# VH-VL binders against Small ribosomal subunit protein eS1 (rps3ae): the designs that were tried, part 8

Target 1, 206 residues: Small ribosomal subunit protein eS1 (rps3ae), of Methanocorpusculum labreanum (a2sq57)
Amino acid sequence: MARKKQSGGRKVEGWKAKNWYKVHAPEFLGKQFIGEIISSNPENVPGRVLTVSLGELIQDYSKQNVRASFKIMNVAGDAAYTQFNGHEMTKEFVRAMVKKRASRVDSTITVTPLGSTRELQVTITAFTINHARLSQVQELRAKMVKVVEDSAKEADFESFVSAMLKGELSKKMFAECKPIFPVRRIEIIKSESVSSAADRAAALIR

## First folded at step 19 (VH-VL)

Design rc (from x6 with heavy chain Y105F)
Fold by ESMFold2, last read:
Structure rc (fold): chain C 206 residues (1-206), chain A 120 residues (1-120), chain B 107 residues (1-107)
Amino acid sequence: as target 1 above (206 residues)
Amino acid sequence: QVQLQESGPGLVKPSETLSLTCTVSGGSISSYYWTWIRQPPGKGLEWIGYIYYTGTTRYNPSLKSRATISVDTSKNQFSLKLSSVTAADTAVYYCARDSYGTEPFPLDYWGQGTLVTVSS
Amino acid sequence: AIQMTQSPSSLSASVGDRVTITCRASQGIESDLAWYQQKPGKAPKLLIYAASSLQSGVPSRFAGRGSGTDFTLTISSLQPEDFATYYCLQDYDYPLTFGQGTKVEIK
């Protein structure tokens, strides 16, 4: 908080101090500085969400059209610490991948990484070279889902998110779908951290 | 231009295995669904199955798992084996390139066809 | 499997006639329908793909129409070289299936 000196003869109402808080990405992403916020009360800082370019966060310009969001969990001193909240490819970037003569194969699934109480809802999209026949669309969808689900069963939350954000899961899906049909690109275009069913059920009981 | 040519025995005894080879010339086997189709004399066409250049296969369920398709990329060939044949398997057998995936053209190149007769 | 039903099974027509062959699918196949021409002793030749797209080198007198379950092939002015059997093929799903054929005979 700031302390005002008296300006002479009249009591002046004190100005409420506002503090800057330096917001940091989670430890597994190197606690990168992702921005600043201001607040007069540190108790009001947790819960706020910041969105940054993933390209700027990991200094990889190929990720410029990917936004990552982080929720502030706690404050210590002038620092605010976050957990991963989600990511999304920009709408214009996804639209640029669509081709009229091709198939778009979508799936949205929810995974719980190894040993985590946190769930992630992920949206997986494959873009084929040309129009695909029904059974191959179904096989592509099943394979994409299986790769992501298997990866979640084998990785903790931080490892899974890192593999997702770095494109490692996309590369794995692409390789495993290659024997089915010509694909142009497979991406996890969105993820969102959600409360687990157990946590939601526990909250409703209280 | 791409050309396909079937080869193999024209006469097969009942209960034995029909074996055909398709030789691809004027192009590589490296990108397409390589397909077998048959046509009984005086009748229509029946899709048998394919092998994708990556080795993945798919077969018509009507053949009750009797069909096996394989590829030999070093010889630029793919083949059909049909086991436990009967007179109902007598047909002209065609090999074909199914160019859909990479291109939009279904079954756009065909071999000349070879008659296989099943008789004792 | 998706059944494809062609009609008529055969027809006779004169040079210059407009002929129409129909093909019906047992379920919706969008526009995943091709037409083939087969002359005696020869392999089928692709004429039309994606219901209405003309293959390169095919004369413009051939036209395809339709979507869903009902499709047609029209020859706008029949020529002597059009004597053949015509097949539709669905390539919507496996197994790929052909219609039973339509034999076109020139009078």
Scores: ipSAE 0.663, ipTM 0.873, lowest interface PAE 1.5, mean pLDDT 89
Fold by ESMFold2, look of step 19:
Structure rc (fold): chain C 206 residues (1-206), chain A 120 residues (1-120), chain B 107 residues (1-107)
Amino acid sequence: as target 1 above (206 residues)
Amino acid sequence: QVQLQESGPGLVKPSETLSLTCTVSGGSISSYYWTWIRQPPGKGLEWIGYIYYTGTTRYNPSLKSRATISVDTSKNQFSLKLSSVTAADTAVYYCARDSYGTEPFPLDYWGQGTLVTVSS
Amino acid sequence: AIQMTQSPSSLSASVGDRVTITCRASQGIESDLAWYQQKPGKAPKLLIYAASSLQSGVPSRFAGRGSGTDFTLTISSLQPEDFATYYCLQDYDYPLTFGQGTKVEIK
């Protein structure tokens, strides 16, 4: 098991020796170092989740208010490797987008990207310039959902997540919704990698 | 400021198509919902439908099978066609701007109105 | 479609009277209601939007109240130029629908 010890001036007294693990982002996001963790037992490292600033991860300052989370899947030596677990815009950032005289259009959907066994639950929010009539709200919701669902049918998991995190899906939704009603902004404010619906239903029956 | 003016034939024969044009002056057609409304003589107002400046339309279900609204942004105009007219379609026809999307003001500018009579 | 019912269909009043016109929606429309004034041979003119907000250039004797399903337009001191027909409009959902109108006659 990998260990870190302080040498030179002091003995390691009475405490279990623990090892540092360098945690890396998934390959499709550049596999860069995202943090360190300490554990005395490498069998306890998989399953842990790290959350980092997306802006720092992809070097895009427009994403400073977005947090991305990664779940450790395995350890090799002093390195830990992750899968994408989800992202979320901070609540303060989302609240700043709300205007009193405008409509907020929300939808939470689950998609399964092309060829993936993994599902993503995503929360889509549109902020209109002014108050929208009910039918316009319904049209906006339908359009933004369709854009995301169609994108998932056409992209593998990694491509879909990349398009989502880089804001490409938000730009597409904005363009597709603009002919319906004046929209100030459309964002995927949250995503979460989840077990399949069948696996969740099976757990409830147990 | 913004002004709207309806134009078109004042008399239309039964079963034919009513065709009207609204010319917008003193402002651009962009960023607004352009609307047709009608009023039979001595009666109330009926919303016909709109065209958004991007081309998207919506119609009153009572008229959807017969009404078509179009826009020509290069001429700053939008138009109404109503097919298969009967005497019941005799009304004053108004064009109006619905600024609701960009402003809180529904139907804030109206044309003068034009009477269209459906008669043999 | 959301039905808008105005009351009364017509009324007669003297200059200086307080006049109240009511409008009822067949379902809740929040505050998405407007009032229009129409004089003979003219297009309707927007008076009130969002149930209670006075349009620019409209005299302060006009006031709107209500939310949900029940709305009123009040003219606090009727003037000769207020002879007209008044319509409510719901702008909550399509199709946009008007009340049947209330004709206000001076004298």
Scores: ipSAE 0.667, ipTM 0.883, lowest interface PAE 1.5, mean pLDDT 89
Fold by OpenDDE, last read:
Structure rc (fold): chain C 206 residues (1-206), chain A 120 residues (1-120), chain B 107 residues (1-107)
Amino acid sequence: as target 1 above (206 residues)
Amino acid sequence: QVQLQESGPGLVKPSETLSLTCTVSGGSISSYYWTWIRQPPGKGLEWIGYIYYTGTTRYNPSLKSRATISVDTSKNQFSLKLSSVTAADTAVYYCARDSYGTEPFPLDYWGQGTLVTVSS
Amino acid sequence: AIQMTQSPSSLSASVGDRVTITCRASQGIESDLAWYQQKPGKAPKLLIYAASSLQSGVPSRFAGRGSGTDFTLTISSLQPEDFATYYCLQDYDYPLTFGQGTKVEIK
């Protein structure tokens, strides 16, 4: 009597229906729809990062060479809500701003806006008309850093980021640096949200 | 063509203040670093300092707190004051334009220079 | 302050001679070096900027070379009007500093 090997029915792993989530920008940037994410599990949606053109987001053509990143923080129904995660100018755009016999002055600093536990690492770049002498480079760096630090002390996180993305900080830096040395342009070419030391410490305790 | 001309007293007493003026013609005092340089008789050149058209100044540390450079845009002039002069400050004083910020030309235009003698 | 040392302090040459003057910086100054010519009773005149770039109106017999700490000014064929004192200038950093000068005299 040949024991009929019961063909173990391939448990059709139930195709968990994938759901689409509509991702929205933060409220201070207009809460606009910025894209869609697909997931079979809503719990896997938080932490994902979406990058969009800043020019499209704020309807400013002059910002077309800037990409803004947003991290999904929570999901409600089919809607996903984000916080600002950082921005970056395109490499091509930054390269195009570099001129022969001119100086590029870079400075990277971390700022903590007023009342915020969130830290933001920002990279500031000044492009000069001609080559700057060493002391002048140092002076320009100091001035740019001071402007950004002072602005962070006076503004909450959303206001600071808004001012940064709209180019208000760049304008201020330009105005403060112009009396020192002839500059063509000053830009915050990059920002990155960094976890605070406190948040990192808290994560280690968990 | 831009021209620079120094003017001021050729004789100054010890401990007094040397005062010179540079008049710029053929161009406006703008977008450049207006500079003073001196040369003692038979010696080399010493950079004194500059004033940028915006009013920003920088001085040689060797002339610590004695040198003051100012600009008068209405007269198209900039000036040098050197306080507490001694015999060591006897030199030909030159004013010059430093175009380095906008052009790759350091100290491209000079005045003819003026001799200032410090003598009791 | 960055120190600039020229060599020689003086030299004698004849018309048509090749003349070489050297300038050494106490630290690296990249290519931020200029050469000036000064005649007696006159202001210095810019000859070379950015170590090797010839200023407009300066004869091609003048040539600058070098980078970092060691620089040279060469006059390929000395002319009567070239008898003067020559200075190097570093414009890498403030304060601007000159070499002590090289006097080129007629033999």
Scores: ipSAE 0.880, ipTM 0.960, lowest interface PAE 0.5, mean pLDDT 94
Fold by ESMFold2, fold request of step 20:
Structure rc (fold): chain C 206 residues (1-206), chain A 120 residues (1-120), chain B 107 residues (1-107)
Amino acid sequence: as target 1 above (206 residues)
Amino acid sequence: QVQLQESGPGLVKPSETLSLTCTVSGGSISSYYWTWIRQPPGKGLEWIGYIYYTGTTRYNPSLKSRATISVDTSKNQFSLKLSSVTAADTAVYYCARDSYGTEPFPLDYWGQGTLVTVSS
Amino acid sequence: AIQMTQSPSSLSASVGDRVTITCRASQGIESDLAWYQQKPGKAPKLLIYAASSLQSGVPSRFAGRGSGTDFTLTISSLQPEDFATYYCLQDYDYPLTFGQGTKVEIK
């Protein structure tokens, strides 16, 4: 459908007009246009999730295999505004990094960035050059987790997400793991914004 | 062809420190895990520990923190110090390259070994 | 530490015989097992790694098998140069540990 500015939420006799809403990334990611949606009622727009190429969002070709998702929180006129919902490397990209004779070292952890009420579950994966002995697998895992946890202690939610999406955390993990064992890549392959334990506990007392 | 050669005193008094050096020739020490192994006369092999080319070390807990391994990149050498020795430390000491990590195979090059006797 | 137990401690065999040496780990070590040959006065030489992979330059009469806790080295037709002591090594976790050895002697 054509991109037109229309009054959202209007009532029309005999049929319902569809309105276009321009969806924008969060302010910390530049508030860029990330897509459009169509709805007859602005009240139905919040809660919808859009997934876009991270490479297109931050204009970085090296991130073309990374998908970022954003949840619409509110509308104003013909614009819809989002919060970060998560990211994930495509399954084919991750599969291409796997080698038969190597180790894959995984950890999924939950962090709460500095001063945030939101938790972020992240999946960290290291791909070694060759098969690693158990103690070194454990040391790689511990080092990866420590880097991510320490970074979360020092950064608010938006700064942490930015460092994660731009690959800054991956670079730090790679450098800190180098003295342990030969690693080919270390990535945060997935993240997911989750409600805090306090928010979940409050919901249960109803 | 990579060659490893152990050197150091063959006789050490009890309670003193055993000190050995491994000289690597025909190859660079700037990769791999560089390892010490010992074999008491008529007995089996015991892994002592390694130094990774980056300086990271690991030791067999059976040696109760008495072992220290170091590397001197400029001389293409790595060394073992074993403190507070007793007669139980009498053994043939081997240095070895552990190509594990960059290659899939362990302990693939060994020195010829040197006997160290602990006796007064 | 992972204990490696070899069997037998020694054996006598003739040139041309098939011999089998076993190695048992005190816990699962997947396929992280190597075999070494040591002749008197010499350092050990790597024969087999990853339980069954033959090191370059090692004759095909040497074969390794096993996973988990039970492993074997088979020499399908003994040659005069094969009379030596054989050690297994686990490289699953530190400290690396060797079996006690199996001496293969001429009858």
Scores: ipSAE 0.718, ipTM 0.895, lowest interface PAE 1.1, mean pLDDT 89

Design rc (from x6 with heavy chain Y105F)
Fold by OpenDDE, look of step 19:
Parts: structure tokens; C-alpha cells; sequence
Structure rc (fold): chain C 206 residues (1-206), chain A 120 residues (1-120), chain B 107 residues (1-107)
């Protein structure tokens, strides 16, 4: 009586059908389609980050050298919704703004816009016409920081980010720094969303 | 060519205020740091302060409490007031253009200077 | 304030001589140093800026060198019109400060 070797059917782990999700920018930036992501599990979609050209997103050619990052927060059906995660100017663009015998004045600050629990780390860079004296550099730095801080106190998160990305803050900083020292350009070259202390704490418990 | 000329009283009494005016010709007061420097007789040079064409001022800490620099763009002039003068304030006073920031030239144009004597 | 120490305070030289004046800063000032010439009864005249750059119209016999804290002005061949007082100026930071001056006299 030949014991029929029960061929243990290799449970073909069913190729879970991968779904495509359409990722959208935040509403304050027009809720435009910014890309697609693929996942076999919708629960794994939140937390992913997409980076796009700001120029393409807002249809402004002058912003082609700026990349904006968006973090997926939730999924509904085949649609994924995002929050602003940060932005960065291209290294090539920043390098091109540096001139010989001129000063680059950098400052990094963390701001919390009005009514928001979200923190944003912002890097500001001023490019001078010629080399600035030490006290002038300090004064320029202080002025730029103050402008950004004051703006954050007066605007909600979306308004602040909008003003930042559109260059309104840069214009204001330029206007306030010009009386101090000849500046060529002031830019917010980078921003990063910083997790709240609470979020960091929660992540540690996880 | 830009020219600077100092004007004011050559004699001031102790405790009074020294007042000088610098008239700029051959160009407009714009885009530069308009500066005052003084030199006591037989001594070195001391930077007093500047006024930027926008009205921003900076002073030597040694004179900050007593020095005031102003600008009149309509007249192409800037002025120095030094209060509570003593014999130690006796000097040749120079006005100068500081082109630093726009050009790499510090204090590239000077007036001829004016002697101010503090004497009772 | 940054202190500038100039040396020597005075020197005697003849026409054709090589003259060297030194200036030392109390702290690093990179290349933000200028040299001035002052003749009696006249305002100072800018000779050199950015430690080594010759101002337009200044003879090539004048040369500036140095960076950081130590700087030198050299006149390669002294001319009759070069007898004057020379000052260094730091423009690295405010307040601007001058050296004490070096009087170059005829021997």
C-alpha cells in the first residue's frame, strides 16, 4: 500500500494585486496631481514622500530650481492626499548665486506658524553684492530671522508656506536688509518639517 | 569726480556741541556709507561713524553717546554733531565716502578736513 | 575693537631705498586691510585695499602683502614724493581702526 506522498501544495502566496494611487498636492497649492505610487497594501502608503518641481506645480518658471516635498497623510480609494513636507533649492542654483568677493549669509531657524502644532525648520541665505563686514553680517542675519519669525507669528501654516514658496518672505527680507547693506538676493533655500516633540515621543514609544 | 567739503565753526567752547556739515559735489548721496573721521594734531586717525544713504547710522562706541550723524539728501549734505566737547575733541575733522559694500574701496574719497579747536 | 599695531613709528630713508612697514591686527581680519598715505596738511589717500590690491593711479612701486594678522606695505624704490605718513586700516569689522602711523622721513 504505497503511501501517497501528499504533495504539499506550495501555497502560491497569492500575488496581492498592487494598486496604483494618485497623489495630490495640498489644497492650498491647488490639489494638483503630482504623481503615482504603487502599493499592495493601502496602509503602507501613508508616510511616503514625493518630490516635485515647484515650477511645474504652481506654473511658475522662475521656481524651476525649487523642489517641493509632500508627505502622504491619508488614502481614500485610489487617491492619496499630502501635506507640505519641505522644499529645497537645487545645489547648482545656489552655487550659481555665489559670487567671488561677496558674502553668503546663512541662518537656520525653527518656526511654528500661528495656530499650528507643526514646526518648520527654515534656512535663509543672503547673497551680498560685495564682501560684508562682520557686524554687517550679524545685522543682516538678525534682520532676516526677525522677518521670518514675525511672519510665522502672523500667519497660519498654509499661509506661511505659501508666502515662503511664492517668494513674498524673500521680498520682505530684501526690502528690510537693503537699508543695512547692499544685497543682491535673499532666498529661503530650504525648509523641513520637524516633528513635534509629541510626535517624536510617540515614535519612541512605538 | 566726487568731491567732499567740510564746513562749520573752527572754534567751540567746552561743554558745547560741535556741528559740522559735509557737502558732496560731483555726485549724489546714494549707495555709500558717508563717514566722519577725526585726527588730533600730531596724532593718528579715529573713525567716528557713518550714515548710510538710507539713513542707517553706526558710531564708534567711544563716541556713541555724544555723536549724531544726519543726512540731507535734498542738499547732498550730511552732518556731524558732537555734544559736550572737551579739549580732547580738538582735531581735524574729515568727511569721507566709504564705498565698501558697493565697491571694494574703503574710504576712497576724503574732504580736505577742517580744524576744530575746543577752547574756552 | 580690533587693535592695529603699526611698526615702525618712524623711519629715515634715502631716495631709491626699499622701505617696509608692518601692521599687526589683534585678531584675524582675513584680507580686509587698507593702506593710506598722508602728506602734511592733506587728507589721507587710499593706496592699497584688500591687503594687496593697488588703487588706481598708485605707482607699482607700492605693494601690499599679508593675511590674517600680519600685513606689510613695501615701497620698492623710494621716491621724493613718497615722504609721508602711512596708515593701515582694518575694515574687517566696526569700529574701523587705524594703525598709529609710520612717518617716512628723508635721511
Amino acid sequence: as target 1 above (206 residues)
Amino acid sequence: QVQLQESGPGLVKPSETLSLTCTVSGGSISSYYWTWIRQPPGKGLEWIGYIYYTGTTRYNPSLKSRATISVDTSKNQFSLKLSSVTAADTAVYYCARDSYGTEPFPLDYWGQGTLVTVSS
Amino acid sequence: AIQMTQSPSSLSASVGDRVTITCRASQGIESDLAWYQQKPGKAPKLLIYAASSLQSGVPSRFAGRGSGTDFTLTISSLQPEDFATYYCLQDYDYPLTFGQGTKVEIK
Scores: ipSAE 0.846, ipTM 0.940, lowest interface PAE 0.5, mean pLDDT 93
Fold by OpenDDE, last read:
Structure rc (fold): chain C 206 residues (1-206), chain A 120 residues (1-120), chain B 107 residues (1-107)
Amino acid sequence: as target 1 above (206 residues)
Amino acid sequence: QVQLQESGPGLVKPSETLSLTCTVSGGSISSYYWTWIRQPPGKGLEWIGYIYYTGTTRYNPSLKSRATISVDTSKNQFSLKLSSVTAADTAVYYCARDSYGTEPFPLDYWGQGTLVTVSS
Amino acid sequence: AIQMTQSPSSLSASVGDRVTITCRASQGIESDLAWYQQKPGKAPKLLIYAASSLQSGVPSRFAGRGSGTDFTLTISSLQPEDFATYYCLQDYDYPLTFGQGTKVEIK
């Protein structure tokens, strides 16, 4: 009498129904729908990052080569809400701006907008018309940094980011650099949200 | 064709201020670095400084305390003042256009130069 | 300030001779070097820019070479009009600095 080995039915762990969440941009950027995320657990949705074309987001075709990243902060029902996480110009676009016998002046700084605990690391790049001499490069760098730092001191986080993404900071930098050297373009080519030292420390205690 | 011409006194007394003007013709003072260079008799060339068309200036550190360059866009001129002159400031003074910011040509146009003698 | 040292300070040559002038920078200046010709009583004239680029209107017998710290101006066949003083200029950084000059005299 061959004991029929009861094939222990692999409890097909119930396909937890995956829910779709509609992700929205921050309010200061119009709370527009920017994509959908699927998750079986709403608790796993926060922390995910979506990247979208800035041009599409703000309806500015001149920004088509800029990608903006948003981190989901909270979920309410089928809606997910985000905060700004950073932006980046496409590598191709940046490369296309580099000209032979011209200078590229880069500077990366961390700024903390007014009233914010959030730090933002920004990379500023100036593209000159022709090759700049060393001291001129230094002067341009200093000027760009100062403009961005000063702007951060005067604006809250949302206002600063808005000004950055809309190109207002670039315009200001351009205007202030033009008197010292012929520049073709100045851009903040990248920004990244950086956890404050305090937040990092708090995370370690946890 | 752009032309530069220096003008000013050929003789200056010690401790006085040397004043020269460069007149630009054949073009407007625009996105260039308008430069002064001097050459003592029988010696090499010394860069004095420049004024950018926007008014930004840079000077040789050796002369920074004494040199002032200015621009008059209405007259299409830029000038050099050198204070507290000594015999060591005797030189041919050249004005030049430095096109390096827009073109790859450093100091591509020069004036004929003007001799300034410091003598009591 | 970046120092520019030319060698030789003077040389004598004949028409048709090959002449070589060297310029050394006290530090690396990449290719930001220019050569000028100055005739007596005249302003310097730009010959070569960016170490090796010939200025428009300059005869092809003039050639610039070099990068970093060591640069050379060569006149392949000296002509009567080439007897002059030559200067190198670094335009890598301010203040702009010239070499002390090389006087090319007729032998």
Scores: ipSAE 0.879, ipTM 0.960, lowest interface PAE 0.5, mean pLDDT 94
Fold by ESMFold2, fold request of step 20:
Structure rc (fold): chain C 206 residues (1-206), chain A 120 residues (1-120), chain B 107 residues (1-107)
Amino acid sequence: as target 1 above (206 residues)
Amino acid sequence: QVQLQESGPGLVKPSETLSLTCTVSGGSISSYYWTWIRQPPGKGLEWIGYIYYTGTTRYNPSLKSRATISVDTSKNQFSLKLSSVTAADTAVYYCARDSYGTEPFPLDYWGQGTLVTVSS
Amino acid sequence: AIQMTQSPSSLSASVGDRVTITCRASQGIESDLAWYQQKPGKAPKLLIYAASSLQSGVPSRFAGRGSGTDFTLTISSLQPEDFATYYCLQDYDYPLTFGQGTKVEIK
């Protein structure tokens, strides 16, 4: 006959037993440990989003002002596994790129990488050396959009995200804009994974 | 001290091609928009077009695709060809550096200009 | 193409006078306007860019003002070397276009 703990005479915390879950990056980013979360119920773990420094994740100091977010998709034992959810440069870092009497050329587009049902909304910003005339602003915008769209047509989701996070798309946009006007910097300052129209439609059809 | 100097024939017959060269000295042709402008005698200025140091060109639509601008970086020169000329093309032709872009100064260096007369 | 209308076409003034030349754009061009001085037989010389910024080496008696569609060049005290023709240029969009010019003549 086992003794029950005295609940009336003992200071018992109102907690259920909590477990730590080790959260891992997606396989295409090396499946490395990115953090821990605590929960009393493993079924409450999927759907949570973690944000980490991209610089720490890929060991690249130039990315310390970039945050990447990952959504937990499943749990196995004490491990939780994620999908890429988005990235964003910090507002302070972006504001530091602004120069008086220069042009900032922005575009937000949605792409669907090769063979993927997942869509990615991407915000692209070019910072020129000096003020740009209207036609050249328009040409810069069109070129940077075309580079990102063309890259999405030839890369699967994981390859596209890797090229974006490592700065490869930014380098390509910079090179292709060089014949138009002097650009100081071109960056993808934000991305966000969104449900595709096909995924939303499929969810409505059981 | 960047200096620009136009050269080419001063007389061109109608329907022929006007051809001018601008030689840049005291600096390199890199980094700028190299521009042609013309001024009919006693009249105002008309922007013809540019060549960017990378080779990209832009032309005034008023010239109806008759203008071609090219660059020769090894000679530090850029050139204008204007086809199918008429008396209306008689003007002083200037070459200029458009320092717009890397610097904020539009058309800040000009050649001395060369008169080209179109007549039979 | 953006049309630039300059006024007056000519004016007569004496050394020491204050003169004002106007330039109007057919559409908004923000502050993308430059002023040039051209003496007989010479190429134009840049005086002012971005509507109000004085080019290096240009005397402070020259002042530019305006934004949008209406712009002015003011010479606060004419000097003998200021008798010339003045042009405005919009560099908001291509093709770049000049005003028709204002001749400043000695009275």
Scores: ipSAE 0.711, ipTM 0.895, lowest interface PAE 1.2, mean pLDDT 89
Fold by OpenDDE, fold request of step 20:
Order: structure tokens, then C-alpha cells, then sequence
Structure rc (fold): chain C 206 residues (1-206), chain A 120 residues (1-120), chain B 107 residues (1-107)
């Protein structure tokens, strides 16, 4: 009596229907649609990062060389909501701003906008007309840092980021640096959201 | 062509203030670092300081406490004051243009210099 | 302050001679060095900037070389009008500092 090997029916693992989620920019940037993501599980959607052209996002062609990143924080239905995660100017654009016999002055600092627990690491770059002497470079650096720090102390997170992305901080830095040394342009070429000291500390205790 | 000319008293008493003016002609005081340099008789050159056309100043640390440089854009002039002078301040004083901020030419134009003697 | 040391302090040469003056910085100044010529009773004149670039109107017999801490000014064939005092200037940082000078005299 040949025991009929019950062919274990390959449980066709049911194709879990994938859902599309519409991702939106933060409200302070107009809450615009910035893309779609697909997931079979809504719980896996938070934490994903989307990068878009800032120029397209804020309808400013002058910002076409800037990419802004947004982190999905929560999902409601088919909508995903984000927070600002950082921005970066394209490498090509930054390179194009470098001139022969001119100085590039870089400074990276971490700021915490007013009333926020969120920290931003920002990279500031000044491009001079001609080569700057060492003390002048130092003065320019100090001035730029001061402007950004002061601005962070006076503005909440959204206002600070808005001012940064719109170029208001750059204009201010330019105005304050011009009396020191001939500069062509000052830009915040990069920002990154960093974990708060508290979050880092909490992670160490776990 | 840009020309610089120093003017002021050739004789100053000890403890008094040396005052010199540099008049710039053939160009405007703009976009440059206007500089003072001195040279004691038979000695080398000493940088005193500059004023940027925006009014920003920098001084040699050796003279910082005594030197003041100012600019008058309306007259196309900049000046040097050196307080509490001694015999050691006897020198030919030069004004110069430092174009380094916009052009790669350090101290490219000089005045003829003026001798200032500190004597009782 | 960055110290600039020139050598020699003085030299005697004849017309047509090759003359070399050296300038040494107390620290690295990259290529931020200039050379000046000063004749008696006159203001210094810029000859070379950025260590090796000739100022406009300066004869090609003048040449600057060097980077970092050691720099040289060379006059390939000394002319009668070249008898003067020469100074190096570092413009790497403030305060600007000159070498002590090199007097080129007629042998």
C-alpha cells in the first residue's frame, strides 16, 4: 500500500497587495506632493527618505542645483508626511563656483534652532574674488559662523530652514563679509539633520 | 594711472602724535586695502597697517596701540596717526595700495614717501 | 609674525652677471611671496608676485622661484639700472613682513 505522499501544496504565499503612498513635503514648504512610494506594509514606510529638487519644490529656478531630502515621519491612509532631513548643492555646481587663484572658505557647524530639539549640521562655503590671506580667511569664517549661529538662536526650526533654503542666510553672510574681503558668493552648500544629544545619550543607555 | 602722495609735517616732537595723509589721484578709493609702510633710515621696511575701503582696519601688533588709520572717501584720502612718538619712529613713511583682494598684486602702487623726523 | 630672512645682505656684481637672492620664511607661506626693488630715495617697486609671476612692465631677466619656505630671485643678466636693494615680502598672513633686504652693488 504505497503511502500517497501528500504533495504539500506550496502555499502560494499570497501576493500581499502593495499600496502606493503619496509623499508630501512639510507644511512650511507648501505641503506639496513630492513623490510616491510603494509598500506592502504601512509600518515600513516611516523612515524612508525622498530627495527632490528644491527648485521644483519652491518654484525657484535659481535653486535647481539644490536637492532637498525629506524623511517620512508618519502615514495616514495613502498619504505620507515628511520632515526636513537636509539639503545639498550638487557637486558640479559647487565645483563650478571655484575659480582659479581664489579662495574657498569652508566651515561646518551644528546649530539648534530656537525651541527645537533637532540639530542641524550645516556646511557654509564662501567663494572669494581673489586669494585671501590667512587672517582674512579666519575672519570670514568667523563671520559666517556667527551669522548662522545668531540666526539659529532667533528662529524656530522651520523658519531657520526656510531662511537657509531661500538664501536669506547667504545674503546676510554676504553682506557682513563684504566689508572684510571681496567675496563672490556665500552658500550653505549642505545641511544634515543630526540626532540630538539627548537621543544619542538615550541610545547609549539602551 | 593711480598715484599716491603723502603729506604731513616732517618734524614731530617726542610724545606727540604723528599725522600723515595720503592723497589718491587717478582713481577712487574703492575695493582696495590702503596701506601704510615705514622705513627707518638705512633700515628695512615695516608694515604698519591698512584700511579697507569699507573702513575695516588692521594693524601691525607692534604698533596697534598707537596707530590709527582712517579714510575719507569724499576727499579720496586716507590718513595715519601714530601717537606717543619716539626717536624710533623716525622713518620715511609710505602710503601704498594693496590690490590683493581683487587683483593678485600686493602693494602695487606706492607714494614717494615722506620723511618724518622725531626730534626735540 | 612670520619672519623673512634674506641672503645675502649685500653683494657686489658686474653688469652682465647672474645674481641670485634667497628669501626664507620662518614657516610655510605657500606661494604668497613678492619681490620688490628699491632704489635710493625711491619707493619700492613690485617685481614679482605669487612667488614666480612677473609684474607687468618688469623685464624678463627677473625670475622668481620657490614655494613653501624657500624662495629665490634671479637676475639673469644684471643691468646698470638693476643696482638697488631688493626685498621679499610675505603676504601669506598679517602682519605683512619684509626681508631685511639685499643690496646689489656695482663691483
Amino acid sequence: as target 1 above (206 residues)
Amino acid sequence: QVQLQESGPGLVKPSETLSLTCTVSGGSISSYYWTWIRQPPGKGLEWIGYIYYTGTTRYNPSLKSRATISVDTSKNQFSLKLSSVTAADTAVYYCARDSYGTEPFPLDYWGQGTLVTVSS
Amino acid sequence: AIQMTQSPSSLSASVGDRVTITCRASQGIESDLAWYQQKPGKAPKLLIYAASSLQSGVPSRFAGRGSGTDFTLTISSLQPEDFATYYCLQDYDYPLTFGQGTKVEIK
Scores: ipSAE 0.879, ipTM 0.959, lowest interface PAE 0.5, mean pLDDT 94

